VH-VL binders against Peptide methionine sulfoxide reductase B3, chloroplastic (MSRB3). Designs and how they scored, part 1

All scores and structures are predictions.

Target 1, 158 residues: Peptide methionine sulfoxide reductase B3, chloroplastic (MSRB3), of Oryza sativa subsp. japonica (Rice) (q6auk5)
Amino acid sequence: RGTAGRRRLQVVVAMSSSAPPPPPGSVQKSEEEWEAILSPEQFRILRLKGTEYPGTGEYDKLFAEGVYECAGCGTPLYKSSTKFNSGCGWPAFYEGFPGAIARTPDPDGRRIEITCAACGGHLGHVFKGEGFNTPTDERHCVNSISLKFIPASEDSKL
Positions, changes and structure headers below are counted from each chain's first letter, unless a header gives other numbers; Kabat numbers aren't used for antibody chains.
ipSAE, averaged over its two directions, is called F for ESMFold2-Fast, E for ESMFold2 and O for OpenDDE. V2 adds 0.75 times the mean of E and O to 0.25 times the DockQ between the complexes of E and O.
[cut] marks letters that were taken out.
Atom coordinates printed by the task and the answers are left out, and those that the model quotes come from them; centres of patches stay.

## First folded at step 5 (VH-VL; from k37 with heavy chain S105D)

Design a3
Fold by ESMFold2, look of step 5:
Structure a3 (fold): chain C 158 residues (1-158), chain A 121 residues (1-121), chain B 108 residues (1-108)
Amino acid sequence: as target 1 above (158 residues)
Amino acid sequence: QVTLKESGPTLVKPTQTLTLTCSFSGFSLSTSGVAIGWIRQPPGKALEWLAHIYWDDDKRYNPALKSRLTISKDTSKNQVVLTMTNMDPVDTATYYCAHSLEWMDYYFDYWGQGTLVTVSS
Amino acid sequence: EIVLTQSPGTLSLSPGERATLSCTASQSVSSEYLHWYQQKPGKAPKLLIYGASDLQSGVPSRFSGSGSGTDYTLTISSLQPEDFATYYCQQYYSSPYTFGQGTKLEIK
């Protein structure tokens, strides 16, 4: 009868004021430590920079109100209000929390990797200038496995 | 479904310019993230990447061959064209065009059947 | 330029045996850009594994990939007759986008 993934609700972003994300590089663990706390699939994506198959991620079609945190370290990364349907098969966000997302261009400059600034966990890539009708015209194309969704509290809706 | 097919001459004389056309269906060059690459394989030898053209008309060339290569696209005809100048017998190879997507780490997921180009006499 | 060196050049095995194919990069490659292809004579290459470890749709589970940085491995856990082919690793991390020279897997 039980459900895997039962969550404790957390009031992080739906309040009038929220703490900033942890400083860049503030979460450092050995490979062994990461393997001990991450599922095999989380480890493959967050630490080994894997990519989930398109259309398969838990959060691809999720639009509930809440906050997406780094699955590795719990850093708040995206508000649900920045999520949009890009049609590409992965969760897409047009903006992360200030300072939460680090960017590293590939050597050839075509793709820009995005990572959790706190722990370096691989999130995916950001694409710019595609012409989406969003405030930033950016698409943070993010693996669901890299994220943990924290639903908004009913208290925070008021 | 996605298909690609190479066309052009199968026999070219040394110093001539080779022009190959990749005709494709099942996707559009106008779609964000789409790229078409050209790869060649000399008989019995390894694959060699030649060039890429992206949906936004960015182009990348193998630096060893850049002075000899030009890639272009015609999105209305679903075609990509590769030219290679000053052909030499060492350029004898099977030439492939292949599809890739930017957000799929650019691996070549669909390939044409290839066309053998022989450079002789 | 990132040179991919595959070893061995030729691997002779019998059906049912385990095959281990190595790909070593001259410089570190982010594993998401390391891919494996199978090629049979007279045919175009076929993608097997992308991002070092992810199986392409329709690829049998006996294929697996692993590695990071400079050292990557393709493993076939129990060889089938259709697996005898040439295998190439390829990187899309840095231009020029290079292939290894191939490992030919043949029947002993």
Scores: ipSAE 0.239, ipTM 0.708, lowest interface PAE 5.1, mean pLDDT 86
Fold by OpenDDE, look of step 5:
Structure a3 (fold): chain C 158 residues (1-158), chain A 121 residues (1-121), chain B 108 residues (1-108)
Amino acid sequence: as target 1 above (158 residues)
Amino acid sequence: QVTLKESGPTLVKPTQTLTLTCSFSGFSLSTSGVAIGWIRQPPGKALEWLAHIYWDDDKRYNPALKSRLTISKDTSKNQVVLTMTNMDPVDTATYYCAHSLEWMDYYFDYWGQGTLVTVSS
Amino acid sequence: EIVLTQSPGTLSLSPGERATLSCTASQSVSSEYLHWYQQKPGKAPKLLIYGASDLQSGVPSRFSGSGSGTDYTLTISSLQPEDFATYYCQQYYSSPYTFGQGTKLEIK
């Protein structure tokens, strides 16, 4: 009677240690340096706080699985799982990675600008309490040009 | 198509209250991010912002005129009303209502044709 | 309040020429809150540029905006007859949301 030793396959759940987001301000470049490495459109949006025309962004209607990084510095900003269709004409997320998004209130307190915490790149604005059926009821309204989408198949390095 | 139209009296006596109505179509003031502002322009002069009302009923007023201004909305009628008390000849101007969106940039992208209000005895 | 000063007050040019209009703010304004409007006689203002450099839909590409901080510029690369109008800059950075005094672009 051969005792078949049940090899417990220890599924080592490789906890992909998501590297902590880089500290705020960790990416410092002059505007000239940014202009040299960014496309004109990227520079216009990320550094000059331009706005993409609604409905024209590459990621407005993209809902594939992956991570959205800062187009400027490459810092991970948003998971695809936090992306939702708000109908506003820009990519919308209900939360970013912890510490990845900086918030700056307008002087009149009406709106809140969101930027990449690492490099200060302009992303868009965050709105609250609009009644979306999301866990936070926040809408990070983000320019597509400010983002770079990394598909999940490539994200194994994070 | 977005349209706005100002209506109200074109002649007001000094010390009287001006009431202007902005009727609009092509959008709803219940939509998140939408706002309507009032701007006036005296003849041959620059533009002056007066007040804003947002989709969430938040209101903003020009501080210099706040004591004289009231803005309100009736979303069901697609109307915004501006009242200005104690009118003076100096308040003679073309009054505009304009659409704005706060999602990314806050600007006036659609304007009414304006209505000239003359304050005279 | 933020005072926007436009210069020159009047600009006289001919069709085909380049026009450069200046708007200076009394304090720093974030570029996303600086806008340009065109106004023709007897008409409402029309949005041309929003966020200092973004071209409004339907506006010809000969129009462009630039600047940051306190200094902003509207440029018309080659003036067309229909471009002769008054131009206003406006800030929505802080209340009151002020306009410049305008630059009148007239035919020389």
Scores: ipSAE 0.442, ipTM 0.801, lowest interface PAE 1.3, mean pLDDT 92

## First folded at step 6 (VH-VL; from a3 with light chain D54S Y92W)

Design c4
Fold by OpenDDE, look of step 6:
Structure c4 (fold): chain C 158 residues (1-158), chain A 121 residues (1-121), chain B 108 residues (1-108)
Amino acid sequence: as target 1 above (158 residues)
Amino acid sequence: QVTLKESGPTLVKPTQTLTLTCSFSGFSLSTSGVAIGWIRQPPGKALEWLAHIYWDDDKRYNPALKSRLTISKDTSKNQVVLTMTNMDPVDTATYYCAHSLEWMDYYFDYWGQGTLVTVSS
Amino acid sequence: EIVLTQSPGTLSLSPGERATLSCTASQSVSSEYLHWYQQKPGKAPKLLIYGASSLQSGVPSRFSGSGSGTDYTLTISSLQPEDFATYYCQQWYSSPYTFGQGTKLEIK
C-alpha cells in the first residue's frame, strides 16, 4: 500500500516586495536641470506650479488599470484603484502610495498643496471632507501633466 | 451658463447700511470648491476685494473693512448677501460679485455686471 | 498686505505692436496665485491669465503671461483694436487679495 506523499504545493505567494517608495527629497535637480529634461508644459506645471485647464488633461477621463507615476522623476504616486470620478475636471484620487505625496498648507490656510515627495514636483491640491463615497473622503486633485500612466500590463514586467 | 447679478440700492446715505444681493445661476454654492466674492471699484480707481463666502460657509473678509462687513448665503435661493455698515462717500463704487473655484487656483472667472452704489447725503 | 505695482501706468501703442505690461509684488508670490484681468470701460473685469501663465479659455493666444517671485509680465504679441483696455494683476497668495493699480493700454 504505497503512501502517496501529498506534495504540499507550497504556493510561494511571491510577495511582490513593492520597493519602498524613494525617501523624500531623494531626487534633487536644479531648476535648470529640470528644464533641460522636462517638456515646457511639464516644467510649467511640475516646477512652476502651473495648472492645466479643467477637462483637458490626458488622464482626466482615463480609468484603466495601472499606476500613475510622477512625470518628473518616475516615482509611483497613485494606483488606478484609488482614482475616482469627482467631476472636477482633473484626475482625482482618494489616496497616494504611502510616503509618496508631500503635503504643504497654502498660505491662506484653506487648501493643501500636494507634491511628489521624491522630487518636489507640483501635483495639485488635496481636499478633505467633501462627502465623496471613498475610503478616505479625500480628493487629490492632480494635474494630468504631472503624471505618467503606466498600464498594469507593463508593471507586471518589472 | 454661469451668470451673476448684483442688486440693491444705488443710493445710500452716509452712516446707513448697504445691503447688496448677488443672484447667480449656472452653478450651486452647495458644490464643493465654489465660492462667491465681492469686489468694489471706485470710479476711475483700482479694484478692491471685500469678502468671500465658500460652499462650506467659511467666510473671509478684507481686514481693513472686516468690522463693517457681513457676508451670508442662501444656497436654496442661489443668493449671497453682503452688508456694509456706516457707509461713507468714500465707499462710492461699483460693486461686483464674482465666482471663484478653489480646486486648483483661486481666481475670479465669472463676474456680475456690477452695480454702482453712490453714498451721498 | 501684498502691494502689486503695475508699470507703466499708461501704455500708448498702435495696433500690431507688441505690448509688455509689468506687475511687481512687494514680496514674493508663488506664480499659481498671480492672475491677470482685462477691463473695458463700463464693463466688469475679465479673467485673462491665471497662475501667471495659464491662458483662460476663450482668450486669444496673442496673450501670454510669465514671471516668478516678485516680477510678472503680461504680453500681447500683436495688439488688436479690441485689446485697448485696462489690465490688472491680482494675487491670491495672502489676505487681503489685492489688485494692482492697473495699466491702461491706449491707442496711440
Scores: ipSAE 0.703, ipTM 0.859, lowest interface PAE 0.7, mean pLDDT 93
Fold by ESMFold2, look of step 7:
Structure c4 (fold): chain C 158 residues (1-158), chain A 121 residues (1-121), chain B 108 residues (1-108)
Amino acid sequence: as target 1 above (158 residues)
Amino acid sequence: QVTLKESGPTLVKPTQTLTLTCSFSGFSLSTSGVAIGWIRQPPGKALEWLAHIYWDDDKRYNPALKSRLTISKDTSKNQVVLTMTNMDPVDTATYYCAHSLEWMDYYFDYWGQGTLVTVSS
Amino acid sequence: EIVLTQSPGTLSLSPGERATLSCTASQSVSSEYLHWYQQKPGKAPKLLIYGASSLQSGVPSRFSGSGSGTDYTLTISSLQPEDFATYYCQQWYSSPYTFGQGTKLEIK
């Protein structure tokens, strides 16, 4: 039985516990279809690979408990527990849900683009080996506009 | 309040080596993601990228000029140095240093005023 | 090497008119790496637009950018006296990182 709150919690638990993530490429829309459903700034970032101005993102300073979903397709991408303060002006995560994040090297060989594996939406870049005290020593540097935060709620208790 | 300033000789003879220094303030070259580039512009001509050095000492050079260029940094002095060997009259140009940030797709957001270097004909 | 070709080479217009400046890349560029600069005589270039369409802080809203792939456009909706300058597009997608040859926007 699906209510928004219970379905939301069930999706989060299933992805973090036992269910496999959505297959890569499982959400496909034309760019015209994306433009019709995304805000202009969401489209610029998710589809045209834009970068939000540092320190301006809604989630830059957010550390509440919950899950960050792809703003384009709703696929869960990051648990709040993997978010850390990198000091760089964008939300930073050290790890995404298994299979949720795709990586593509940039042409210059320095940056690695990260995208939502399900829809191909641009998230930002991942940086490795910077010496952060996190389990992976990776920094997924993510545009807030690419994300939608789903807070833990009282109605989602099980 | 980011500022950059180029310094060095304004007149060199053909075959000499040009050494230019970019002195900057308002940021640290030890900060992750920071980079400094060198760009030149012959009088009345388009801009040409020369070289770029990153905070982690990675260096990139325009392939057409790589054999003549060396870029280095001294983080403690807030300086980046460009050396260009075997100068020729066609290298007469205004030389700029500029700041970029790899977290922001490498556009050059702050530029020095530039220094005109004339290579005697 | 990606060659950026700007057109027209020179554009003569009056204040209040609309300017349209084109930048065409010899091969496709991801738009996040396409940038526009303004340069006045004797001055360093100044960043106007980054990522094809995003205005840098302090740039008036009469400036706008658009495009993707190989074709990019800078538009100035109503020219002001201070807008008469040379404009360059620049790509950071593939080395060597190249600039266009410029469009000189001059007062008619």
Scores: ipSAE 0.267, ipTM 0.728, lowest interface PAE 4.6, mean pLDDT 87

## First folded at step 9 (VH-VL; from c4 with heavy chain L101W W103F)

Design f6
Fold by ESMFold2, look of step 9:
Structure f6 (fold): chain C 158 residues (1-158), chain A 121 residues (1-121), chain B 108 residues (1-108)
Amino acid sequence: as target 1 above (158 residues)
Amino acid sequence: QVTLKESGPTLVKPTQTLTLTCSFSGFSLSTSGVAIGWIRQPPGKALEWLAHIYWDDDKRYNPALKSRLTISKDTSKNQVVLTMTNMDPVDTATYYCAHSWEFMDYYFDYWGQGTLVTVSS
Amino acid sequence: EIVLTQSPGTLSLSPGERATLSCTASQSVSSEYLHWYQQKPGKAPKLLIYGASSLQSGVPSRFSGSGSGTDYTLTISSLQPEDFATYYCQQWYSSPYTFGQGTKLEIK
């Protein structure tokens, strides 16, 4: 599977393209366990539902080919092909992998939280019907800190 | 850069209707995610949220006061208007308008200076 | 409705001391919706901390916030003369969006 001279881990591409998302709720850890493995900023966002300052995220302006995984549990969440420029200062996706993204309305129903279905990690919010010319007319507005980008490998192109 | 200013009467008689205007600059209420809220503070007391209006014209009201409140906007004038009916001396307070952005969790980042409204016969 | 109870009601301290202000919610609040404001007499409130722990731009690093669920704390590590004011916590988790009753921080 791995070849000398290739840039990226072959295992990552195979996991991103062939494996179904883990079952909802399949990754459970205590708050203390999460705090031990996440950076302080990852914990603030993934577990305490914080929002990174707009325009500051590593992936805000990234459009390279690859897969975005949950920074907490590694579950594949978004293909780069679904990423678009919303102009709002956060990474935006119009669609996640089937079953990978859970949705929960906030108490007054104004916003809809999106989380990693496997571990419950906070991703951000989804907005519908804003008029973007995308297949779903949805904007998954996602904190870069909640994601880990896995670039496509040249060997994944066969 | 961002500024808000409340205007309207400073003295109102009991049973009358109060109308306050929030005039703002440095942002547009037509911009996605932008919202304006109204908060009051009776002299020496805590802050009380009254109402909120969003760029898409969604409106939210404090349930305890909903029957007395109306919030509206005039985007072309950069104004938000709050109307409160059947004023009573207990409604004597400083009234503030404040900016928020729902994409950043709704905190009030910019406030007007406030206007004291006294309700007295 | 979520009631925010702040303690103490009044805190008397000297410049250079550490201040610890408490905000307790009557039911759990998601911490991204818990905010802190400073207010001086005759002035509008000023945002200090949003989402329980994030400092607003221009707020000195001696201010910090922490907490989750029902219990939140604002800390000022070394009081300056300009820090003597009233502090309010506020929640935007559930309508009505309530403020605490305030903690007045005064010079001892």
Scores: ipSAE 0.463, ipTM 0.780, lowest interface PAE 2.7, mean pLDDT 88
Fold by OpenDDE, look of step 9:
Parts: structure tokens; C-alpha cells; sequence
Structure f6 (fold): chain C 158 residues (1-158), chain A 121 residues (1-121), chain B 108 residues (1-108)
């Protein structure tokens, strides 16, 4: 009676330890250094706080599964699951990764600028209370140029 | 197509109150992000922002003129009304209403043709 | 209040020439809050550039904007007859939302 030892395949669920978001301000570069590594359009948006033309952004109508990173420093900013169609002409998210998004109120308090907490790169603006059917009722309006989309199939290799 | 049109008196006496109406089409002031502003321009001079009202009824006034200005909206009529009290000849100007959208940046993208208001005895 | 000073007051040029218009703010203004308008005689202002460098839809590519902080520039690469007008910069950074005094571009 051969006791077939059931090798318990311990499925080591590799808890992909999502590396904690880099601490705020962890990426420090001079403007000259940024200009050397960014495209002119990336530099205009991320560093000079420009705005892309509405409806022209690469990720405006993209709803594939994945993660959006800062185009400047590579820090994860948004999950695709938080992306929604707001109709505004830019990628819209209702929530960023914890600690990944810095907020700076306008002087008159009407709008709030959002930036990458790690490198200070300009993303866009966040609006509240507009009545969207999302968990937060916030709209992170983000320039596509400020983002890099990483498909879910590629994240499994990190 | 977005259109705006200013209407009201073209002649006002000193100390009287000016009431101007902005009638618009092609959009709704109930739409999130929409705002209507008033800007004036004395003859041969620069532009001066007066006030604007947002879709959520938030109102902003030029601090120098705040005590004299009132802005209101009637969303059902697609109208915005500006009142300015204690008019003076120095207030003679072309008055414009303009559309703005706050989805990303604040600017005046559509303007009415303007209405000339003369303040004289 | 933020004072926007435009220079020159008047610019006289010929068709085909390059025009450079300056707008200087009394304090730093973030680029996304600086805009440019064109106004022709007897007409309402028209939005040309928003956010210092973004071209409004329908505006010819010969128009461009640049700058940051306190110094901003509107450039017309090759002037056309229809470009002769008054140009205003405007800030929406803080109340009151002020305009520059304007630069009049006239035919030489």
C-alpha cells in the first residue's frame, strides 16, 4: 500500500510586494537634467505645467487593464480600474495610489493642481463634487503626456 | 454652436443702476465646469474683468468693484444677469459676457459681441 | 493684484515679418494660468493661446506662446494681413483676473 505523499504544492502566492510608492520628493533633478531626458512635449507638460489639447491625448480613450506611471520618474500613479469616461477630453481617474499624488490648491481655492509626489511633475487638476458615479466623486484630470501606461501583462514580470 | 449676446440699456444716468443680461445658446449653465464672466472695456483702453458665475452658483467679483456688483443666473432661461450700482461716467465701456470651461484651464473661449454702455447726464 | 505689463505698446511690422510680443507679470504666474487674446477694431477678443503655449482650436500654427514665471512671449512667425490687431495677455492665477494693457500690431 504505497502512501503516495501528496506533495502539497505550496502555491507561494508571490504577493507581488507592490513596492511602497517612493517617498515624496525622492526624485530630485534640476530642470536642465529633466530637459535632457524628457521629450520637448513631456518637458512642456511635466515641468512647465503645460496642457495638452483636449481629445488628443494617447490615453484619453484607453481603458485597457494596467497601471499608469509618471512619464517623468516612472512612479505608479493610477490603476486602470480607477479610470472612467468623464467626457472632458483628458484621461480621468477617481483615485490615485496612496501617497502618489500631491495636491496644491489654487490661490482662490476653486481648483487643485495634482503633481507626482515623487518628482513634482505636473499631471493636471482634481475636481470634486461634480456628481460622477464613482467611489470618491473626484475627477483627476490628467494630461496623457504626463503618463506612461503599463499593461497588466507586463507588470507580472516585475 | 456656442453664442452669447449682451442686452440692456445703452444709456445710463449717473448714480443709476445698470442691469445687463447675457443670453446664451449651444451650452447649459447646468453643465459641470461651465462659467459665464463679464468683462468691460472703456473706449480705447484695456480689458477689465468684473465678475463671473459658475454652474454650481459660485460667484466671483473683482475686489475693487465688489460692493457695486451682483451676478446671478437663470439656468432655465440660459441667462446671466449683472447689476452694477452707482454708475459714473468713468464706467462708460463696452460690456462683454464670455463663456469659460474649468475642465483643465480657466480662460474665456467664447465671447458676446459686446454692448456699449454710456453713462451721461 | 497681479499687474501684467506688455511690450512694446505698439509694434509696426510688414507682412511676412516675425512678431515677438512680451508679457511680464509683477509676480510669478504658473504657465497654465496665462492666456493670449487677439482683438480687432470693433470686435470682441478672441482666444489664441491658453496655458502659455497651447494653441486654441482653429488658430493658425504661425502663432506660438512660450515662457514661465514672470516672463511670457507670443510669437507670430510670419505675419499675415489679418494678424494686424491688438493682443492682450491675461492671468487667471489670482483675483482679480487681470489683463495686460495690450500691444497694438500695426502695418508699417
Amino acid sequence: as target 1 above (158 residues)
Amino acid sequence: QVTLKESGPTLVKPTQTLTLTCSFSGFSLSTSGVAIGWIRQPPGKALEWLAHIYWDDDKRYNPALKSRLTISKDTSKNQVVLTMTNMDPVDTATYYCAHSWEFMDYYFDYWGQGTLVTVSS
Amino acid sequence: EIVLTQSPGTLSLSPGERATLSCTASQSVSSEYLHWYQQKPGKAPKLLIYGASSLQSGVPSRFSGSGSGTDYTLTISSLQPEDFATYYCQQWYSSPYTFGQGTKLEIK
Scores: ipSAE 0.448, ipTM 0.797, lowest interface PAE 1.3, mean pLDDT 92

